# VH-VL binders against p57417: the designs that were tried, part 29

Target 1, 135 residues: p57417
Amino acid sequence: MNNLIDTIKKIENILYSLERILKQECHNLLKSKTSNEEILELIKRKKILFKKLIILSQDRLCLEKEYNIFPPYESNNKLNNYWKKIINTCLILRKLNLKNKIIMNKKFYLNQRFLELSSSYKKSVTYNLDGNLEI
Short names: E, the ipSAE of ESMFold2; O, the ipSAE of OpenDDE; V2, 0.75 times the mean of E and O plus 0.25 times the DockQ between their complexes.

## First folded at step 15 (VH-VL; framework fv_regdanvimab)

Design t6 (at its last look DockQ between E and O 0.57; V2 from the best seeds 0.77)
Fold by OpenDDE, look of step 15:
Order: sequence, then C-alpha cells, then structure tokens
Structure t6 (fold): chain C 135 residues (1-135), chain A 122 residues (1-122), chain B 110 residues (1-110)
Amino acid sequence: as target 1 above (135 residues)
Amino acid sequence: QITLKESGPTLVKPTQTLTLTCSFSGFSLSEYGVGVGWIRQPPGKALEWLALIFWDDDKYHTTSLKTRLTISKDTSKNQVVLTMTNMDPVDTATYYCAREPYDSEGYYFDYWGQGTTVTVSS
Amino acid sequence: ELVLTQPPSVSAAPGQKVTISCSGSSSNIGNHFVSWYQQLPGTAPKLLIYDNNKRPSGIPDRFSGSKSGTSATLGITGLQTGDEADYYCGTWDSRLRAYVFGGGTELTVL
C-alpha cells in the first residue's frame, strides 16, 4: 500500500509542476513579444513531465490491481485525500491548457493576417531562426 | 562529451557498508528530465538494476535491496552516490552508473561508466 | 526472478540474420518502451536500441528493434564477428516500480 501512496503522491507533484509550467506558458503568451526559445523550453519541460506522468499512471494502475483498491479510494482516507487533490489539479490544468491554446491560436491567426497584409503590398515577410519576423 | 566514472572501494568486508560515487561530465542533474542510475553485474551473470535518481530528487530502488540501498545526488559536484549496507559475498559485482536521458518516451540508459569491480570478502 | 526472458544463446554465421527475443508481461513490455544493450566481452554495456526501435547515433542500421504485445525483438542483419557479445533487453516494470533487464543472450558468430 505504501507503494501506491508514494505513486499517488508523485503524480500529485508532477501535476503541480505542470501547473507551474502552464502558468508560465500563459504568462509568456500574453507578452507582446514572446521568445521562441522560452516557448520551446516550456514545451520540452511539459514533454518530460508527461513522460513521467504516463509512467507513474501505469504504476498506479498496476498497483491498484495488485492491492485491489481503486479510485476514489474510499477504503483509504490518505489515498482518497490525495486523489481529491489530483482531481482538483487536473481541472485546473484543463482550464489552463484550454486558455493557452486559445491565446496561441489567436496569435497565430494574427501573424497569418499580418503576412497576408504584407503580401498585398508586395513585401517579403519571413521568420528568422529565432522565430522573429523579418520585414 | 558525456562521461561517467564510478569510484569507491574495490574490496569490502562482509557486513560493511559500500559507498560508491558516480562522477559525471557533459550533463547536469539540474537539467530537466535527467536521471542517473546504478546497475551491477556479478561475474558471469546478468545486469541487475539497483536504483535511479532524477533531477527532481525522485528516487527508485530495487525492491529486493530497498532496505539496504540509498541513492543521493550532489548537483553542485555532478555526483551521485550509492550506499549499500550489510554487504555480502553475493554482492560481489561490477557496479555501473549510467545516465537516463530526458528526450525519449521510455526509461533507458544511454551513457555508461566503465564500471568498478567490488569484491566482498573476509 | 527474471521478469524478462531471453534465450540464453544464439549463433549464426557471418552475413546472416539473427533475432533475439525478449518476453515480458503487461506490467513491463506491454506498457513500456523497450531498450536493448550490447555488451562486448570485458566492456560496459552500450545502448543499442531505445524506445522499441530507435537507434542512437553511431549504431548501424543492421540493428533493429521491434515490439509486439508483451514481447520485443532485436534483429541483427549482416552479422559480423564484432557483433559477438551479450545482448540485454530492458524496460520499466510498473508492478515492481523498477527498471528490469532480461537475462541476457550470448551471441556467437560461427
């Protein structure tokens, strides 16, 4: 049972880390000038956390079967409390992720419109390796 | 260039504690996603995973030796330390440290030290 | 207590193809990515394959990996004398919460 508790705690910690990253992502996306390097770094970190999360989730599932205990873990108060936190964090993450996607999509749309406008004036607009517009 | 090197005593008496240090370069445990693990190999036997530590201090140990093993890191020194208590002749093996990378989907070890041979004998 | 099973030995002549199997369960190979390691005599293991079928830089395309269900396979084509070594599969096991290696396969080039 200790292994399952430990696994659930680790999952919670990873989700918290993801929350921090998504908040940072949101902050960066709301800036007038967003660094591509910063975005890429955040993406990298998200991927790493997701890797761990996936593995931890698989650990959880295996241990649940082993111990014959499943969410919401009503038979174990400690596990149940962690699970409530996990669920709450997941809801937060979903909202943050959706928000970030909306902001990102809007930025891409605006960039596309700018390129179209530039083309109408026979100006060549490209992105450099840093993701900045070259006019 | 990534390198790892194991150091510690090559001879240990039964019941004593083994302390091995993995010194590495070319990467840091401050890097997101990076891990370092310990693997041993008794003479003529298969590889045996012992422990793994990540950048975020997340740790895993083999169940059979969990009570005897401790893994820790010193990020400032680029070192990972493995301690194993109550050594027995059956623990005689070559001990390896290895890096677990960040840019993959599964866990694996991409760079290995050359290993250090530890003999447990009275 | 090996959770991953490999044939103890395989052999073939130079230029031939060999396969090494690694059999596990749903708690390991079934749910996790498999890696393969080559250990030449008297040397440390070397990563050969990761994430089931990916080759690190420097590993020739003669080496290939595949995974199906709860089993993984290492393929070696154009066998060379220098390929004589021990080969280990490895993966994460969720039940044990541990990385696990197979028992190893000794490859002999005839």
Scores: ipSAE 0.863, ipTM 0.944, lowest interface PAE 0.5, mean pLDDT 92
Fold by ESMFold2, look of step 15:
Structure t6 (fold): chain C 135 residues (1-135), chain A 122 residues (1-122), chain B 110 residues (1-110)
Amino acid sequence: as target 1 above (135 residues)
Amino acid sequence: QITLKESGPTLVKPTQTLTLTCSFSGFSLSEYGVGVGWIRQPPGKALEWLALIFWDDDKYHTTSLKTRLTISKDTSKNQVVLTMTNMDPVDTATYYCAREPYDSEGYYFDYWGQGTTVTVSS
Amino acid sequence: ELVLTQPPSVSAAPGQKVTISCSGSSSNIGNHFVSWYQQLPGTAPKLLIYDNNKRPSGIPDRFSGSKSGTSATLGITGLQTGDEADYYCGTWDSRLRAYVFGGGTELTVL
């Protein structure tokens, strides 16, 4: 059980880091002049965090099967509380990602290459009814 | 360009604590996504992964040795330190540190140190 | 016990092809990317293949990797005497929350 709790904590930490990146992305997109270097760095960081999330999601799924417990973890208050935090953070990420997508499209309308690069890394992080990660 | 080097004692007595330092160059643990791991190999035996630390201080340890292992980093010195308590003759091995890169889909180790051989004797 | 199973040894003549298998489970090979390492006698391991089938720069294309289900395969064509080494598969295991290596395969070039 401690391994599942630790895995959920690591997932929460990655989601918080993604929230910070999306806020940084918004700030850079609202500037009158943005550096391609700054945006490319944020894209790189999102890719790295998505990699870790995908792996942690597999860890969580394996441990859930081993312990026979599943989201929203109603039988364990500690896991349930962490899961609620994760869902709330995912809602925040969804809103930030949509906001940034709109700003990006308006700012870079004629730069199709840049829009294509940005869209490959603008994924919403959600969990479906079965508790599976969807990026 | 990328190099890693293990340093520390080559001889320890049973029950002592082993401290190994991985010193590296050509990359930094301030870089997003990068990690450094430790792997050992007893004489004539297979590789055994021990621990991994990432740039964000996220850590993993092999389950069988988790209570004996501590991994830490000093980003300003380009160093990662492994501490292993209560050494036993079965822990005699060559110890490697290796880099976990950030530009891939899976975890793996792309650059390895030459290794340091640690013998545990009475 | 070994989490990833490799044959303990394989052999082939110079110029021939050899394959080395790595058998695992859904908690490792089935859901994670596989890497392969070469360890020449008396040396540190060296990366040959990552992300199932990608070669780092400097690795010739006669080394190849593939994955199907819960098994992975390293292929070596145009076998050379310098290829005599131990070969290890490696991947993440989600049940253990750990990186795991296979037991190794000793390649002999007759």
Scores: ipSAE 0.822, ipTM 0.922, lowest interface PAE 0.6, mean pLDDT 89
ESMFold2 (binder alone), look of step 15: mean pLDDT 95; pTM 0.962

## First folded at step 16 (VH-VL; framework fv_regdanvimab)

Design v1 (at its last look DockQ between E and O 0.51; V2 from the best seeds 0.75)
Fold by OpenDDE, look of step 19:
Structure v1 (fold): chain C 135 residues (1-135), chain A 122 residues (1-122), chain B 110 residues (1-110)
Amino acid sequence: as target 1 above (135 residues)
Amino acid sequence: QITLKESGPTLVKPTQTLTLTCSFSGFSLSEYGVGVGWIRQPPGKALEWLALIFWDDDKYHTTSLKTRLTISKDTSKNQVVLTMTNMDPVDTATYYCAHEPWDSEGYYFDYWGQGTTVTVSS
Amino acid sequence: ELVLTQPPSVSAAPGQKVTISCSGSSSNIGNHFVSWYQQLPGTAPKLLIYDNNKRPSGIPDRFSGSKSGTSATLGITGLQTGDEADYYCGTWDSRLRAYVFGGGTELTVL
């Protein structure tokens, strides 16, 4: 059970990091003169975080099966509390990611850089309607 | 060019603590996505993963040795340290540190140190 | 007990093709990317394949990797005497939350 708790905590931390990155991305995209280098760096960081998130999610799923406990973890208050935070953060991330995509599309549409950035976004983590991770 | 080098005692007595240091160049643990792992190999046996530490201080240890292993980093020195307590002759092996890259989809080790041989004997 | 299973040894003549299998489970190969390592006698391991089928710079195209289900395969074509080594598969295991190596395969060039 400790492994699952640790995994969930790590997931939460990664999501917070993603939130910071997406906010920075939004800030940069809203500048009159956007630095492509800065955007590319943020995309890189997102990719790295997504990598960890995917692996952590797989760990979570495996451990859930092993321990026979599943979200929203009604039998474990500690896990349940973390999960609520995760869900809330996922909802925020989904909104921020969508916003950034719209802004980026408006700013860079029909150029090579847009295509490169867009391809990177397509590899991003997906969320369901309730904000749950679909990885 | 990425390089790693293991250093530490080559002879340890049973029950003593082993401390190994991985010194590296060509990258920094302040770089987003970078990780460093430890792997050992007993003589004539297979590779055994021990631990992994990331730039964000996220750590993983092999379950069988989790209570005995500690991995830490000193970013300012470009070093990763592995400690293993209560050493036993069965822990005799060549110990490697290795670089885990960020630009990939899975975890793996692309650059390895030459390894340091540690013998546990009374 | 090893989480990833490899044949203990394979052999072939120079110029031939060999394959090395790596068998796992859903918690590792089934859900994670596989890497392959070559270890020449008395040397440190060297990365051959990462992310199932990608080659690092400097690795010849004679080396290939594939993954299907819970198994992975390393292919070596145009076998050379210099290919005589131990080969290990590796991947993440979600159950153990650890990187895991196979038991290794000794390749002998006849």
Scores: ipSAE 0.886, ipTM 0.953, lowest interface PAE 0.4, mean pLDDT 92
Fold by ESMFold2, look of step 19:
Structure v1 (fold): chain C 135 residues (1-135), chain A 122 residues (1-122), chain B 110 residues (1-110)
Amino acid sequence: as target 1 above (135 residues)
Amino acid sequence: QITLKESGPTLVKPTQTLTLTCSFSGFSLSEYGVGVGWIRQPPGKALEWLALIFWDDDKYHTTSLKTRLTISKDTSKNQVVLTMTNMDPVDTATYYCAHEPWDSEGYYFDYWGQGTTVTVSS
Amino acid sequence: ELVLTQPPSVSAAPGQKVTISCSGSSSNIGNHFVSWYQQLPGTAPKLLIYDNNKRPSGIPDRFSGSKSGTSATLGITGLQTGDEADYYCGTWDSRLRAYVFGGGTELTVL
């Protein structure tokens, strides 16, 4: 069980880092001065964080099956608390990604990367073409 | 060019703590996405992965040795340190450190040090 | 307990081809990318293949990799005496949350 909790914590840390990157991306897009090097660095960092997130997601799914426990982890308060934070952060990331996409004329940096994670966490939450939350 | 070199004692006594240092050049642990791992190989036996540390201080340890292993980094010195407590003759092996790159889909080790042989004897 | 299983040895004549198998599970090969390492006698391991089938710079195209299901295969064509070495597969394992190596395969060129 401690391995699943640790995995969930690592996922949360990656999502927080992605939130920071998307906020930085938004800030850079709204400023009058941006460089190709800064954009390329943000793309690189998103790619790296998605690599780790994909692998951590496989770790989580494997450990869930092994321990026979699944989201929202109602039988474990610690896991349930981290799960709620993960869901909230995923919702924030989808909003930020949509905002940045609109600024960039619908550039699709993260749609492919987030599809697996968003599908795994989504149950009563849906985004439409406007990026608005639907339940 | 990426290079790594292991250093530390070559002979330790049972129950002592082993401290190995990986000194590297050609990359920095301030670079997003990179990591350094430790692998050992007992004489005539297979490779055994021990631990991995990433640029963001994220860490993994082989389960069987987790309570005995500590991995840490000093980014300013371009060093990674592995500490292994309560050494036993079964821990006699060549110890390698290796670079984990960022630009791939999976984890793997593309550049390895030459290794340092550690013998544990009475 | 070996997580990844390789044949202990394989052999073939110079100029021929060999394959080396690596058998795992859904927690490792099935969901993660496989790498292969060559270890010449008395030397450190060297990367041959990463991400299932990619060669790093300087590795000749005689070396190839593939993956199917929970198994991976290293192929070596145009076998040379200098290819005599131990070969290891490696990949991440999600159950162990650890990198794992196979037991190794000794290649002999007769």
Scores: ipSAE 0.817, ipTM 0.923, lowest interface PAE 0.6, mean pLDDT 87
ESMFold2, look of step 16: ipSAE 0.816; ipTM 0.917
ESMFold2 (binder alone), look of step 16: mean pLDDT 94; pTM 0.960
OpenDDE, look of step 16: ipSAE 0.851; ipTM 0.939
ESMFold2, look of step 18: ipSAE 0.806; ipTM 0.918
ESMFold2 (binder alone), look of step 18: mean pLDDT 95; pTM 0.962
OpenDDE, look of step 18: ipSAE 0.877; ipTM 0.951
ESMFold2 (binder alone), look of step 19: mean pLDDT 95; pTM 0.962
ESMFold2, look of step 21: ipSAE 0.796; ipTM 0.914
ESMFold2 (binder alone), look of step 21: mean pLDDT 95; pTM 0.962
OpenDDE, look of step 21: ipSAE 0.861; ipTM 0.945

Design v2 (at its last look DockQ between E and O 0.66; V2 from the best seeds 0.67)
Fold by ESMFold2, look of step 16:
Structure v2 (fold): chain C 135 residues (1-135), chain A 122 residues (1-122), chain B 110 residues (1-110)
Amino acid sequence: as target 1 above (135 residues)
Amino acid sequence: QITLKESGPTLVKPTQTLTLTCSFSGFSLSEYGVGVGWIRQPPGKALEWLALIFWDDDKYHTTSLKTRLTISKDTSKNQVVLTMTNMDPVDTATYYCAHEPWNPEGYYFDYWGQGTTVTVSS
Amino acid sequence: ELVLTQPPSVSAAPGQKVTISCSGSSSNIGNHYVSWYQQLPGTAPKLLIYDNNKRPSGIPDRFSGSKSGTSATLGITGLQTGDEADYYCGTWDSRLRAYVFGGGTELTVL
């Protein structure tokens, strides 16, 4: 059980880090001048945090089966509280990420090639020469 | 170029605490996404992963040795330290540290130190 | 206790092809990327394959990797005597929350 609680705590920490990064991304995208290095660093950080989140999610699923306990973890108040925070943060992150992608597409048309690496977690999404979303 | 080097005692007595230092160059643990792991190999035996520490101080330890292992980093010195308590002759092995790179897909160890052999005997 | 099972040894003549299997479970190979390491006698392990089938710089394309279900395979074509080594698969295991290596496979050429 301690492994599941620890895994859930790690997931929560990653989500808070992602929220901070998305807010920093929004701030940088709204500036008049934008450094390519700054934006590329934020894209890299999102990719690695998303990787860790996917792996932690797989850890959670394995441990849930082993312990025979499942979301929303009604029988464990500690896990239930973490889970509620996780769900709320995921919804916030989804909206923030979409907003930032729209702003980025409009501002970074000239740097299209420089951002080609950003599609690793959104494989169905591509950008045209104007920075607009395709598919 | 990324290089790692293990240092520490090569001979310890049973019950003593082993402290190994991984000194590295060509990367920093301030770099987002990177980590350093420790792996050991008893003579003639398979590789055994021990612990991993990431840039954000996130840590994992092999379950069977978790109560005996401590991993920490000193980012300013480019060092990672592994401490293993209550050494036993079965812990005789070559100990490696290894770089875990930033990668959007999986975990793996792309650069390894040459290893340091630690013998546990009376 | 091996989480990942490899044959203890394989052998083939120079110029031939060999495959080395790595068998695991859904908590490891089934849901995580596999890497392969080569350990020449008396040396530290060296990364050979990562992310199931990718080669780091300097690894020739006669080394290949693949994954299907809960098993992974290392393929070596055009065997050379310099390929004699121990080969290890490795991956993350979600049940153990740990990186795991296979037991190793000793490759003998000829």
Scores: ipSAE 0.640, ipTM 0.854, lowest interface PAE 1.4, mean pLDDT 87
Fold by OpenDDE, look of step 16:
Structure v2 (fold): chain C 135 residues (1-135), chain A 122 residues (1-122), chain B 110 residues (1-110)
Amino acid sequence: as target 1 above (135 residues)
Amino acid sequence: QITLKESGPTLVKPTQTLTLTCSFSGFSLSEYGVGVGWIRQPPGKALEWLALIFWDDDKYHTTSLKTRLTISKDTSKNQVVLTMTNMDPVDTATYYCAHEPWNPEGYYFDYWGQGTTVTVSS
Amino acid sequence: ELVLTQPPSVSAAPGQKVTISCSGSSSNIGNHYVSWYQQLPGTAPKLLIYDNNKRPSGIPDRFSGSKSGTSATLGITGLQTGDEADYYCGTWDSRLRAYVFGGGTELTVL
């Protein structure tokens, strides 16, 4: 059970980090002159966090089966508390992601950096077509 | 160019604590996505993963040795330290530290130290 | 005991093709990318394949990797005497929350 708790805690931390990155993206996108380089860097960081998140999610699912406990973890107060935070953060991330996409679509820079950025957004596997985080 | 080098005692007595240091260059643990792992190999036996630490101080340990292992990093010194308590002759092995790179997919170790041989004997 | 199972040894003559299997489960190979390592006698392991089938710079195309289901395979074509080494598969295991290596395969070039 401790492994699952640790995993859930790690997931929470990654989500918080993602939130910070998305907020930074938003901030940069709202600037009069958006730095594509900065955005690309943030995307790279986001990808790394997604990697960890995906792996942690797989860990979580595996451990849930092993321990026969599942979200929202009603039988475990600690897990339940973390899960509530996770859900709240996911909602925030979803909103931020959608916002950033909207802003990005309004700011069209026809250059190689923009194309790379656009490609990165389109190839994201962590969000569905509706902008929902997939964990 | 990424390089890693293990350092520490090559001989320890049973029940003593082993402290190994991985000194590296060519990368920083302040870089997003970077990790450093420890792997050991007893003589004539298979590789055994021990621990992994990431840039964000996220840590993983092999379950069988979790209570005995501690991994930490000093980013300013480009070092990762592994401590293993209550050493036993069965812990005699070559210990490697290795670089886990920035990668959007899986975990793997692309650069390895030369390894340091640790013998546990009375 | 081993989470990933490899044949203890394989052998072939120079110029031939060999394959090394790595068998796991849904918690590891089934859900995670597999890496392969070459360890020449008396040396540290070297990354040979990552992300199932990708080669690091400097690794010849004679080396290939594949994954299907809960198993992975390393292929070596045009076997050379210099390929004589131990080969390890490795991947993440979600159940153990650990990186795991196979038991290793000793490749002998006849």
Scores: ipSAE 0.697, ipTM 0.869, lowest interface PAE 0.7, mean pLDDT 91
ESMFold2 (binder alone), look of step 16: mean pLDDT 94; pTM 0.960

Design v3 (at its last look DockQ between E and O 0.51; V2 from the best seeds 0.74)
Fold by ESMFold2, look of step 16:
Structure v3 (fold): chain C 135 residues (1-135), chain A 122 residues (1-122), chain B 110 residues (1-110)
Amino acid sequence: as target 1 above (135 residues)
Amino acid sequence: QITLKESGPTLVKPTQTLTLTCSFSGFSLSEYGVGVGWIRQPPGKALEWLALIFWDDDKYHTTSLKTRLTISKDTSKNQVVLTMTNMDPVDTATYYCAHEPWDAEGYYFDYWGQGTTVTVSS
Amino acid sequence: ELVLTQPPSVSAAPGQKVTISCSGSSSNIGNHYVSWYQQLPGTAPKLLIYDNNKRPSGIPDRFSGSKSGTSATLGITGLQTGDEADYYCGTWDSRLRAYVFGGGTELTVL
């Protein structure tokens, strides 16, 4: 049982770290400038934490089966309390991830529009220089 | 380039505490996802994983030796320390420290120290 | 405690191919990535394969790895005398919450 409790604690710690990363991602997405290195580092850290969660999830599933106890762990108050914290953090992470996805999609839409406007402006200038240049 | 080196006593008496230091260069435990592990190998026997510590101070120990092992790090000194209490002649082995990159799908050890041989004898 | 089983020894002639098996369970090989290590006589182990089938820089493609179910296999082609070594598989075990090595396989090139 102590191995399962420890595994659940490790999962909770990773989720808190992910929350910090997603908040930092949101902050960087709202800035007008963000360094390439900073963005790549956040992507790297999320990848690392998700992989750690995958391994810990396998640990949890294996130990749950071994001990014949399953979420929400109603028969063990300590596990149940940790699980409730995990669920609350997962809800926060889902909200943050959706927010970041929406901000990113809006920036992509605006970037697409600026690209189209830049292309149209460039084409207009080219036509003028090629066929309508007066000076 | 990543290098690791084990240091500590080469001879201990039964019941004594062994303290081994892994000194490394080419990486830092402040780097996200990085870990350092300890592995031993008794003469003529298979490798036995002992413990692992990550950049975030997360730790794992082999179950059979968990009550005897302590692993810690000093990030500013680029060191990881393994302490094993109540040494016994069966603990005679070569002890390795090894770097674990986190930036992959599984756990593994890509760079190893040369090892230090510890003999437990009266 | 050894939870991964390897043959104690294998042998083949120079230029031939050999395979080394590593047998485990769902708590280890079945759900986790396998790595392989080469240990030349008198030296520290060296990483040969990680993430089941990936080679680190400097490892020639005559070394290969694969996984099926709860078993993994190291393949070595074009055997050379310098390949004589002990070979270990390794992976995470979720029941033990520990890294585990196989018992090792001694490769002899006759």
Scores: ipSAE 0.764, ipTM 0.896, lowest interface PAE 0.8, mean pLDDT 87
Fold by OpenDDE, look of step 16:
Structure v3 (fold): chain C 135 residues (1-135), chain A 122 residues (1-122), chain B 110 residues (1-110)
Amino acid sequence: as target 1 above (135 residues)
Amino acid sequence: QITLKESGPTLVKPTQTLTLTCSFSGFSLSEYGVGVGWIRQPPGKALEWLALIFWDDDKYHTTSLKTRLTISKDTSKNQVVLTMTNMDPVDTATYYCAHEPWDAEGYYFDYWGQGTTVTVSS
Amino acid sequence: ELVLTQPPSVSAAPGQKVTISCSGSSSNIGNHYVSWYQQLPGTAPKLLIYDNNKRPSGIPDRFSGSKSGTSATLGITGLQTGDEADYYCGTWDSRLRAYVFGGGTELTVL
C-alpha cells in the first residue's frame, strides 16, 4: 500500500509542476511579443513531465489492481486526500490547457519557429481531443 | 560528450556502509528529464538495477534493498551518491552509474561509467 | 527471482542471424518500452536498442529490436566475431516500480 501512496504522491507533484509550466506558458503567450523559443522550451518540459506522469499512471494502475483499491480510495484516507487534490489540479490543468490553446491560435505567426511550436503542440499526447488530461 | 565515473572504496568490511560517488560531465541534473541510475553486477552474474534519481529529486530504489539504499544528488558538483548500509559479501560486485536521458518514451541508460569493483570481505 | 527471462546462451556462425528473446509480463514489457544492452567481456554495458526498436547513434542496423505483447526480441544479422558478448534486456516494471534487467544471454560466435 505504501508503494501506491508514494506513487499517488508523485503523481500529485508532477501535476503541480505541470500547473506551474502551463501558467508560465500562459503568461508568455499573453505577452505582446511572445517568445516562441520560450514557449518551445516549456513544451519540452511539459513533454518530459508527461513522460513521468504516464509511467507513474501505469504504476498506479498496476498497484491498484494488486492492492484491490481504486479511486477515489474511500477506504484509505491518505490516498483519498491525495486523489482529491489530483482531481482538482486536473481540472485546473484542463482549463489552463484550453486557455493556452485559444491564445496560441490567436497569435498565429508564419515562421519556422511557430511551425515547430504548432507541430509540437499538436503532437502532444497528454490531452485528448476534448482537452482533458489523460492520466 | 557525456561521461560518468564511479568512485569510492574498493574494499569494505561486512556490516560497514558503502558510499559511492558518481561524477559526471556533459549534462546536469538541473536539466529537465535527466536521471542517473546505479546498477551493480556480481562477478559472473547479471546486471541488477539498484536506484534512480531524477532532476526533480524523485527517487526510486530496488525493493529488496530499499532499507539499505540511499541515493542523493549534488547538482552543484555534478555528482550522485549511493549509500548502502550493512554490506555483506553477497554485495560484492562491480557498481555502475549511468545516465538516463529525457528524450525517449521509456526509461533506459544510454551512457555508463566504467564501473568500480567493490569487494566485501572481512 | 528475475522478472525478465532470457535464454542463457545462443550461438551461431559468422554471417548468420541470431535472435535473443526477452519474456516478461503485463507489468513490465507489456506496458513499457524495452531496451537492450551489449556487454563485451570485461567492459561496461553499452546501449544497443531503446524504446523497443530505436538505435542510438553508432549502433549498426544489424541490430534490431521488436516487442510484441509481453515479449521482446533482439535481432542480430550478419553476425561478427566482435558480437560475442552478453546481452541484456531491460525495462520498467510497474509492480516493482523499478527498472529491471533480464538474466542476460551469452552469445557465442562459432
Scores: ipSAE 0.861, ipTM 0.944, lowest interface PAE 0.5, mean pLDDT 92
ESMFold2 (binder alone), look of step 16: mean pLDDT 95; pTM 0.963

